# Ledger of designs, part 99: miniprotein binders against p81326

Target 1, 226 residues: p81326
Amino acid sequence: MLHFGGFIMEINHISKILEKEREEYIRNKVEEYLKQGFSKDDAVNKANQSWRTYIGHRIQDVIYNLLKKFLKDSGLKVTTDKALNNRNLPEELDKVKRLIAINYGEYLFLPDADVIVYKVENNDIKIIAIISVKNSFRERRFETTYWKLKLKESPVTSHIKVFLATPDKDNEISYKCPNGKPKKMRIILEYELDGIYFLKEDFEETEKAKHFGKIVEDIIEISKKL
Key: E = the ipSAE of ESMFold2; O = the ipSAE of OpenDDE; V2 = 0.75 times the mean of E and O plus 0.25 times the DockQ between their complexes.

## First folded at step 11 (miniprotein)

Design W4 (at its last look DockQ between E and O 0.68; V2 from the best seeds 0.00; counts 0 for: pae E 2.2 > 1.5)
Fold by OpenDDE base, look of step 11:
Structure W4 (fold): chain B 226 residues (1-226), chain A 83 residues (1-83)
Amino acid sequence: as target 1 above (226 residues)
Amino acid sequence: SEEEKKIEELLLKALKLMFEALELAEKGDYEEAIKKLEEAVKLLEEALKIAKELGNEELIKKVEELLKDVKELIEEIKEKLEE
């Protein structure tokens, strides 16, 4: 039984918890934008956009902290793409950065990697998984799949598991064929990615589509095979 | 029911504190993390009381599991604070 298994399972409530902050957040942002000279309508629109960014970041932070905590005892380490954007990186993180880089000929670029899980063995770095955190799929619906496909093209990165974590608040990918109609995005994401982890209970579970509570065990298992 | 809603509210508040505490602990703010977790314990204990009064075994189990997790987390952070 995973340590703190109850807490991980209750991540389902993260969206509700954050939503309680929305009204105050929006009000404050609207006021801020009005003071900047925006119209009321523009201020509201900008505030809503800001909220989307904010809530996405908050969910990502929660996931990062949870993974960092629950993977620590297994000797696994966690970082983020943001941490890798520094010019002066510790040697360990510099190695991590290089090991997830995608080759575009003259250039190396990093995939979107909200969370990166890796292990250190005898000063060697092994990248285990990249977790993309999506609060909504309004924009860049298949960006994570693009990165997965790009990572597969190199023997250096082909072993890296790419996971999607999402509350899927709008039920865009929770079910494959609701009412007999295929959900293209769910089917494609599930096919291309190594797993989808839901921060909710109401979804169609499959071999690749699981509750977020399973991600720690899955990552640990993968790490043992590397 | 109204009581179930109250339990949910308490759970949400407790969980918020738990998530915040994790963030604080990761930043090394162990004392503040413990304070938040202690508050979460109080909220969960209240929720447990209500759940028991309702005789809702599922909620009881859920809250008890969370209480266990919170208490364990407090102890882990306390150990770090003594280091």
Scores: ipSAE 0.679, ipTM 0.863, lowest interface PAE 0.8, mean pLDDT 92
Fold by ESMFold2, look of step 11:
Structure W4 (fold): chain B 226 residues (1-226), chain A 83 residues (1-83)
Amino acid sequence: as target 1 above (226 residues)
Amino acid sequence: SEEEKKIEELLLKALKLMFEALELAEKGDYEEAIKKLEEAVKLLEEALKIAKELGNEELIKKVEELLKDVKELIEEIKEKLEE
């Protein structure tokens, strides 16, 4: 059993851990793309895109495994949107999928959630939280806020907490007023979401912007009120 | 210092192994997960030795806590392997 204040807090080093892999990863991918016939410029661009996708998935997997480990003794279960897109779903996961779906008239779609936390009581499923994992804010800056707003539109989903987890290596949202100027992206994300959890030490901490290690206690507290 | 930089490198390597072991255990690859965790223990024991030689109490506490976590995780996975 991992202790709450030990291993989970060391996730703040995840960017340093993964960055040590970057040079070798890029070199190998460039070589691979050159063998496929791409120009040097195209191979480098494709390798950098591949790295961004790879590192995002690695961070998501770490978060999933940590939450699954730390929440299990509290009767809370964890799944992913990738798992919910499997065609042969167990009944439990099929219910989870239906409980987070958003109505668009003739169509039902899942929000873009990376990690989903829920509980089961007397064969009844209650969705507690959705955690979106963002490594960079170059694209889709406000995607997570869009999903929060859509979930708020229905009494069936309005209780679901929407969190953002990020290393924010480049300090894109780490401070509200860097250099005395309001940072629109940080201010809007913090206002609309239920919480932002940083996978690093250095950021402006608020009631909604916290170290990732706080997320387990927050989820457990929320689950008790549902 | 150079010694503190060495401790950090050992810690980062051990943490990477611990994250990989959690993923392996999730897939049911218990023997492979245990091997990675045993390697992490060796790295943390080396880091602890250096931290004690420096007298850095904060580093000593962090490394000792991680060693406890890794050893407990090894025992949990061994129990699943026995099933």
Scores: ipSAE 0.498, ipTM 0.807, lowest interface PAE 2.2, mean pLDDT 87
ESMFold2 (binder alone), look of step 11: mean pLDDT 87; pTM 0.847

Design W5 (at its last look DockQ between E and O 0.86; V2 from the best seeds 0.00; counts 0 for: pae E 4.4 > 1.5)
Fold by OpenDDE base, look of step 11:
Order: C-alpha cells, then sequence, then structure tokens
Structure W5 (fold): chain B 226 residues (1-226), chain A 83 residues (1-83)
C-alpha cells in the first residue's frame, strides 16, 4: 500500500504551487483578450475569471488523480461526472451513472459529482462516496448540500456519502466561530454533509471536518460497511 | 531561514512535478511521467542534502518519505510501461 503519507500532507501547498503559475497565466490571457478586441480592464477581469475556472479544474484533477491512486489498492474505483456525460458508456459506468441519478419525477438528473468512488463486487456496483471539490465558495455555496439532501431522499442513494474537499483559501469555512461569531456556511456545510476535508492545516478540526489526508482511510472504512 | 525557504521551494517544485506526472500517467504517457518524477527525485535529493546540513530531523524525515513515495511511483509506472 503506497502510503503517500508524505505527499498527502504536502497537499496543503497545492494552492501555493498553482498560484506560482497565476502571473504568467493572467499575462497570457490578458494578451489573448486584448487581441480579441477587449479593453484592458475587461481583459484583466476576464483573465481573472478564467484563472478561477482553471485553478478549480486543476485542483479537481489533482484530487481525482490522488484518490484514484490511493484507492486502487483497496479495490475501489474512481470516476467523474464528466466521464459519465457520454452517450456511449461502458456498462460499468452506465450503472454508476444510474446509481447516482436523482429522481425529479419525469426526469433523472445527476448531482454535481467531481469525484465518484465506487466498488464492484460480483458485477454489482456500490456507490460509496461523492466528493465535491471547491476552491472557493463565492458562487453556489450550498450546492453540495442541496445534492446531499436530494440523495438522502431516495433509498437507492441515501447511503452515498457526500464529502467536500477544499483548500478554503479565503478561510470561509475553516472555523465555526472565529472571534465568537458563527460562520453560517461552515456550520451548515458541516451539519448537512458527511465530511469536509481541508487541503490545509489551519482549520478547526471536528468529527466531520478533517484534513484531506484522512479521506482515503475514511472512504475505505465506509466501503467495508457497505 | 534562507535554507529552509530553499527546501520549501524545492519541495513545491517536486510536488508540482508529481501532480503533472500523475496526470500524464492517467493519460498513458508513462515515459514522460517517469521523466518528471525523476526530476522530482533530483529536487528532493537536493532538499534532503540541505536538510541534513541544517540538522533538521523533521525535514529530513519528511523529504525521505517523499523520496520513497516518488521512487515507488516510478517503479509502478515502469511496470505499466512494460505491460
Amino acid sequence: as target 1 above (226 residues)
Amino acid sequence: SEEEKKIEELLLKALKLLFEALELAEKGDYEEAIKKLEEAVKLLEEALKIAKELGNEELIKKVEEMLKDVKELIEEIKEKLEE
């Protein structure tokens, strides 16, 4: 079992690593948008927005790759919602897709599922967990909780654990009551979700709020109970 | 200290390479992944050297663990390349 124990702890630096690329990225994007005819101010704003999307995707990819690697030895499989958006899916992924679908009467829709962890036993698929990866909480702060609540409404999906993984760069949910003032978002997310995993060290640890390094062990433990 | 900052910089660079290597490996670009990891090993070895010079046992242990992990990953990818 590759105990990437050292690297998991170092994931705290993911934001720092990616931020080193920011200046060059922004410069290149600004130049691109200027060539497209945007004003300097608009180009800068668009570049910054592009960066936010880019960095979010990069963090998601890193987490996906790490989880896939660390969970492989345990016989667990990992996929993404993007992989499920294909018309022609392998049978296994088609089953995964169906097992995470949320019923809206005439329609089935998939929750936001950046990472999906599942196991295959005797050709049966069991969904273990969905991990939402968020770099920042500027938009759609409670979207993950919405999906968790929706998944709980069906006996087919009620067992699926929903986790949030975040570096929480802006310290939006790192502490419950900093300076005696409750952080509504932290409290609600922690209450509604099965766990929050921080890609940083500076946070208030609780039973549900842990360092990202614990997510692999937690998922494996959950998988054994299913 | 300046030396500690240098170690941190080296570790960050190594981590970047690791993440890139994992992405490459996922895409099946095993040879390129190995190259990046080998570069990461070099950076970590440099960091280890500095850490030893500083006598920082905690950093030494940390870097040694990272080195072990990267080397193991290289071997895993090599096995896939031979498949």
Scores: ipSAE 0.468, ipTM 0.774, lowest interface PAE 1.3, mean pLDDT 91
Fold by ESMFold2, look of step 11:
Structure W5 (fold): chain B 226 residues (1-226), chain A 83 residues (1-83)
Amino acid sequence: as target 1 above (226 residues)
Amino acid sequence: SEEEKKIEELLLKALKLLFEALELAEKGDYEEAIKKLEEAVKLLEEALKIAKELGNEELIKKVEEMLKDVKELIEEIKEKLEE
C-alpha cells in the first residue's frame, strides 16, 4: 500500500519544479510562433498565455494522479472534466457526468470541476467532491464559487463538496488581511467554498484554508458519511 | 547551508521523477515508470546520506518515508506489468 504522508507533502513544491521549465518553454514557444508568421510582440504574448495554460494543466495532472493513487485503497475513484467531455463515455463516467451537470432550462452544462472524486456502491454512484485547480486568479477569479452556488441550488447536488487547490504563486489569496486590508478574493473564496488547499507552505491557515496534504483525510472522512 | 540546499535539490529531482512515473503508469508505460522510480531511489539514497551527516532527524525520517513509498510503488507497478 502506498503511504500517503511522504508524497503528498512534497506536492507543495510543484510550482518550484515547473517554474524551472518556464524560461526554456517561453523561448521555444516564441520561436514557434515566429515561424508561424506572428510578430515578435504577438509571439511573446501568445507564449506567455501558452505557459499559463500549460502549467495549470500540469498541476491538475499531478493532483489527479496523486488523488487517484492515494484514494484507491479507500474505495474512492477519481476522474477529470477532460475525461467527461470525451465523445463516447463508458457507462460509469456517463453517470458521473449526469450527476454533476447543471440545468439551465433547455441546456445542460458541466461545472468547471477539474478533478472529481466519487464512489460506487452497489452500482450507485455518489459524488463526493469536486476540486478546482487554479494556478492564477487573474481571470475568472470567482468561477469556483459560482459553481458551488449552482450545485447548492439542487437537493441532488447540494451535498457535493467544492474545494479549491492552488499554489497561489502570486500570493493573491494567501492571507485574509495583508497589511491590515481585507483581501476580498480570499475572504469570499473561504466563505463560499468548502475548503481551500494550498500547494505551498506560506499562507494563513484557518479551519477551511489548509495545507494540501490534508485533502485526502478530509475526503475520506466526508465519504464515510454519504 | 550548502548541504541543506543540496538535499532540497535532490528531493525536487526525485519528486519530478515520481510525478513522471505516476503519469507513465497511468498511460500503461510500466517499464519506463519503473526506470524513473529507480532513478528517484538513487537520488533519495544520496539525500538520506547527507541528512545523516547533518544529524537532522526530521529530514532523515522524511527521506526514509519517501524511500519506503517509492519502493512500494515500484513493486505495485511490477505486479501490474506481469499481468
Scores: ipSAE 0.255, ipTM 0.652, lowest interface PAE 4.4, mean pLDDT 85
ESMFold2 (binder alone), look of step 11: mean pLDDT 87; pTM 0.845

Design W6 (at its last look DockQ between E and O 0.01; V2 from the best seeds 0.00; counts 0 for: pae E 17.4 > 1.5, placed apart)
Fold by ESMFold2, look of step 11:
Structure W6 (fold): chain B 226 residues (1-226), chain A 83 residues (1-83)
Amino acid sequence: as target 1 above (226 residues)
Amino acid sequence: SEEEKKIEELLLKALKLLFEALELAEKGDYEEAIKKLEEAVKLLEEALKIAKELGNEELIKKVEELLKDLKELIEEIKEKLEE
């Protein structure tokens, strides 16, 4: 039996912090842009754009650190696409990069893999899962599903699980049929991906759509089968 | 073959346009993102014609799947632009 209660508490705490940070961040950025000479409307729009970038990086950093912390005792390692794009890659990370890359003729592209989970057994590297982190679905709505389909095309990458992690504060994908109307985005994402993990409590839970607190247990279980 | 090299060139150009469009959409520049995706679709349609002439069933399936994905993405971004 596993103790993931602390993980769930940390996720809920982070959600509260992010909510408070949004208002203060936007207020400070609007003031900064006004000092630069932008109109009030432009300053607000730029501040909101800045927040989207900031929160995306913040959520990704939190997810990376939590997964690294809670997976290390199971022999699982975690890295990021940012780390894989460094010029001076250690041999282990260079192997991880090559194992997730998609071949398009003379070009080799990395999929949308904000966070990558892998294991090392007997000098062999096995990619378990990639996690795409989205703070909003107005941007990059189906990039994650595209990369899942590309990974599925080859028997050497078809085992890789592709997950989406999101706070979804605006309820863009939280429910499958709100008010009796099918939500195309939720339906397609749930159908195509291996899982959607919500960083909040209010969403429609299904076999594939779960609280983020379940992701560690799911990854560990998958790794035991590979 | 020369035809296979041309398909690869078209595919690479289309993928570069796709990723540029995704970056533009992330910044909220939906009109320019749509323009780049529409250009990518044209390149993929050309690649599909050549793949059919070669009879390369595996390549035909890959290009058709990518074309479907790009057309759906264009529709999603257009919905955001009109909202």
Scores: ipSAE 0.000, ipTM 0.152, lowest interface PAE 17.4, mean pLDDT 79
Fold by OpenDDE base, look of step 11:
Structure W6 (fold): chain B 226 residues (1-226), chain A 83 residues (1-83)
Amino acid sequence: as target 1 above (226 residues)
Amino acid sequence: SEEEKKIEELLLKALKLLFEALELAEKGDYEEAIKKLEEAVKLLEEALKIAKELGNEELIKKVEELLKDLKELIEEIKEKLEE
């Protein structure tokens, strides 16, 4: 068992690593947008927006790769919602897709599922967990909560654990009651979700709010109970 | 200290390479992944040297653990490359 225990702990530095690329990224994007005819101010704004999207994807990719690697030895499999957005899916992934689908009457829709963890036993698929990866909470603050609640409504999906993984760079949900004032978002997310996993050290730890390093063990434990 | 900052810098660089290597490995680019990991090992070895010079046992342990993990990962990817 590759005890990547050391690397998982070092994931705290992911934001720092990516931030080092920001200046060059922004500069290049600004130049690109200027060439497209945008004003300097618009180019800067668009570059910053592009960076936010870019860094979000990069963090998601890192988390996906780490989980895929660390869960492999346990026999667990990992996929993404993006991988499921194909018309022609392998049978296994098609089953995964169906098992996470949310019923809206005439329609089935997939929840936002940046990372999906599942196991295959005797050709049967069991969905274990969905991990939503968020770099910031500026937009769609409770979207993950919405999906958790929707998944909970069906006996087909009610067992699926929904986790949030975040570096929480802006300390939006790192503490429940900083300075005696309740942080609504932290409290609600912690209450509604099955867990929050921080890619940082400076946070208030609770039963549900843990360091990202614990997510592998938690998922494996959950998988044994299903 | 300046030396501690240098260790952190080396760790950050090594981690970057690790993440890139994992992405490459996922795409089946095992040779390039190994190259990046080998570079990361070199960076961590440098960090370890500095940590030992400082006598910081905590950092030494940390870097040694990372080195072990990296070397194991390299071997895993090498096995895949031979398949």
Scores: ipSAE 0.552, ipTM 0.815, lowest interface PAE 1.1, mean pLDDT 91
ESMFold2 (binder alone), look of step 11: mean pLDDT 87; pTM 0.839

Design W7 (at its last look DockQ between E and O 0.81; V2 from the best seeds 0.00; counts 0 for: pae E 2.2 > 1.5)
Fold by OpenDDE base, look of step 11:
Structure W7 (fold): chain B 226 residues (1-226), chain A 83 residues (1-83)
Amino acid sequence: as target 1 above (226 residues)
Amino acid sequence: SEEEKKIEELLLKALKLLFEALELAEKGDYEEAIKKLEEAVKLLEEALKIAKELGNEELIKKVEELLKDVKEMIEEIKEKLEE
């Protein structure tokens, strides 16, 4: 097992790496929006919004690639909700899609699942974990907890672990009670989710709140119990 | 210190290349991935040199570990190219 222990630990720098691209990205997007006829202020606002989406996607991609690589030797497979949105799915992915679906009576809907970890044993699919990747918590703060709770309601999906991975750049959930004041979002997320994995070093570690470097080992351990 | 900042800059550049290489490798672009990793090795070796000059054992260890990881990645990808 290639312990890329050093490389995984350095994921802490992902935000810094991406931030270096921001200035150029914003400049280019502003120019693009100005050419589209937007005002300077609108162009800047739109560029900033675009950046938030972009950086979120980039972090998600990095996490996906890391998990895919480090879980491969363990025989575990990784996919994404985006990959499952196709009409023509391979049989394996079609099974994955069905096994994470949430029942709403007449309808089945998929949870937000940025990364899905599963194993294949004797042509049977077992879903191990869903990882939600959040760069910031400005919007939809408890969406991941909603999906976790919904997954718990069915015996088909109740075993699926739901993890949150975040750099938490704004320190929204890094500490439970900074200065003696409870951080509601940290407490709720930690309580409802199976784990929070930080892409940073400066956070309050608990049984459920860990450095991202631990996620591979944790997933492998969970997979052995399924 | 200025030297520490330079080490950090080199590390950040190297890590960027590592992440890009991972993406490339996952897409099957192994040759390009190797090129990026080799560039990362050069950057890390420079960082290691500076860290040794500073006598910063923590940084030395960190960079050496990264170098090991990158070299292992290169070898893994090379093996895939021969397949």
Scores: ipSAE 0.631, ipTM 0.844, lowest interface PAE 0.8, mean pLDDT 92
Fold by ESMFold2, look of step 11:
Structure W7 (fold): chain B 226 residues (1-226), chain A 83 residues (1-83)
Amino acid sequence: as target 1 above (226 residues)
Amino acid sequence: SEEEKKIEELLLKALKLLFEALELAEKGDYEEAIKKLEEAVKLLEEALKIAKELGNEELIKKVEELLKDVKEMIEEIKEKLEE
């Protein structure tokens, strides 16, 4: 079977791999928007926005496929928020959805749970971890911490580990005290979450902030305690 | 050096093929996934040759581990294809 740490550690290069697609993607999108009647300046701006959305979805898909591959032999299963929002859910996924849903009186909402890891043991489902994949932190800085706090409020969901996975290309949370000044976002995220996993080489490592390649070992270790 | 830059380029291209193959295998497109992985093996073998000429033991070990992982993926997918 596949070994931990080999291939999965190379995900640190994901931004560099995907960046090679950028020029062609932008060129094609600018042409498409120009044909729709947008000015050149508007077409370029829209193409750049489209690229940021595209690259974020690509990173999430790679993470999903890697986790599904590397966790299957440990009896752990992986799903996504997209799969849980389908109309015709199999019974197993419907149970996963109900086990992570947060009750707001008359309404139920799913937390920010791009990737969900669970196990099936004696016909019971146990949610192990939720992984939020963030490409940038410009507008929804603390969304992941909000969902961790909500899950922590109930004894039914308080065991669920909440992780953040990010390339953090622009170094928004890579260091606690850049230039001697506390970085509020990094400090709060690290304090409140169960872990931050970076998809790059250069960041400040701590007990909770580590390379993404370590996430498989961490999840397996946690699952053995549940 | 220019040779170290070439190794990096070969590795990145091989990794892209690996990610594409994982997606194809998830969709059940096993034959196409195998083709992508076999192309990745060729790129990694070229990178290994250059790393050995340089005598860079760290790069040699890294590429050898990647080759092992890719070949295991090919074997696993071939088993699924025959089922």
Scores: ipSAE 0.486, ipTM 0.800, lowest interface PAE 2.2, mean pLDDT 87
ESMFold2 (binder alone), look of step 11: mean pLDDT 86; pTM 0.831

Design W8 (at its last look DockQ between E and O 0.01; V2 from the best seeds 0.00; counts 0 for: pae E 14.3 > 1.5, placed apart)
Fold by OpenDDE base, look of step 11:
Structure W8 (fold): chain B 226 residues (1-226), chain A 83 residues (1-83)
Amino acid sequence: as target 1 above (226 residues)
Amino acid sequence: SEEEKKIEELLLKALKLLFEALELAEKGDYEEAIKKLEEAVKLLEEALKIAKELGNEELIKKVEELLKDVKYLIEEIKEKLEE
């Protein structure tokens, strides 16, 4: 039983919480860039860009910490692609890295994997899921889809579930056919990915599109079938 | 209403502290995590008081559930601190 049912439902407020920090963040960054010799307009633009990056990382960190905590009792482990970008990896993480690698002939590359969920049984590692965290879809709209398709091409990685977690602040993928017009991005992402998990309440729920609160249970269920 | 906005503000502040506490706990900074969670409890208790005064059963339930979770998390972290 997830002891944190109330808390996970309140994740809907993450964007609002972080947005409260924006004004101060922007002000400080503008001042920093002005001191670096940028014009006021350039400083503001750079500050806004910095904020987008910052807020993205903050959301990712929150999701990572939540998943790590909520999956711990089930014996599942969580890591990130960033943690795998080290030359000297512990054996366990080195195995994880190899098990998510995509073959490009002469080269192996890692998919974008903000969060990686895996289990260890008798020193064998099984990758369960990769979660991509997106705050907005202004850039790299189908990048997660690309990685999912690439992972499907190998029997080594084809079983790995790929999920998207997003607050979808701009309602880019919250509904499939708002006002009778199909949202191409929602339809494609839902079709290609194993699931979309929303950090909000106002969205069209489907078999694959769920509230983020369901992700822990879904991952645990998947892990039992592997 | 103004009171509902106040409840929301308190909830947002409490949730921020919760997220920070989780990060701290994952880093092994259990003492600081507990401090943040205890502050969150205070904020949530204030929110609960206002919600009860308003007679908003939905908000009461929501805040009570969150309080339960936070208190549980405090106890869990305390156990780790004693290990």
Scores: ipSAE 0.601, ipTM 0.831, lowest interface PAE 1.0, mean pLDDT 92
Fold by ESMFold2, look of step 11:
Structure W8 (fold): chain B 226 residues (1-226), chain A 83 residues (1-83)
Amino acid sequence: as target 1 above (226 residues)
Amino acid sequence: SEEEKKIEELLLKALKLLFEALELAEKGDYEEAIKKLEEAVKLLEEALKIAKELGNEELIKKVEELLKDVKYLIEEIKEKLEE
């Protein structure tokens, strides 16, 4: 609770930084693609696609660092899918990887779990939650719900909370019934996932759809039950 | 070694196609979603063939389960397309 004001300020700060970066990033990428011989229209389209990829990775890094910072004093640890894909895994992280993996015989497939929160108790690993970070819902929008369903199929992973974090700049899932018409994507995601956390202020708040500033207390409460 | 790497590639490609198809179906692009799922079936059938050659019974069973799920989804989407 003591640092929640700082948490909110940091979220608002990254939104402003990201918007300032977008204009410069797109300008530089368009110039780069034009030099590669693409038409102006193609260069703009490619630059926008490149930005979506870039901003997604940037948002993941910020979310990871914020959660690591604010969960540390609660005895909760945070890692990423990138860290779990490293060649030389410490034993602790290897256990984390195996506890969230979908098993296909000899092959372990990690769900799209950009950020993983876990705790260590008596040298045992308990996975608390995974957070999927989505900047846009134009591609692979149901990927997160698919992985939640697979995790529910095993008693070993069925307790794992699956959250979605998103700026949702295009308002694809920000409201349930804009203009009185049900928004299928928002309704399905809210039904299937354990929570949706928005990196912006303008959205329809519900018991499962909240500002990202609430995620720390939610994770801490969940960890107490485990 | 080459066979093991091939199975990993096939499974990853099939899962990516599955996710793309789910997105297409959500948008109402049912015909393209079915095409993606049919491509995923072909990749899973090849993965199943290799798993049988390796004698990996656990992998065989899991690939067969995934094949069933994808084929069921194709039928469900075809039903929506007829509506």
Scores: ipSAE 0.000, ipTM 0.236, lowest interface PAE 14.3, mean pLDDT 79
ESMFold2 (binder alone), look of step 11: mean pLDDT 87; pTM 0.840

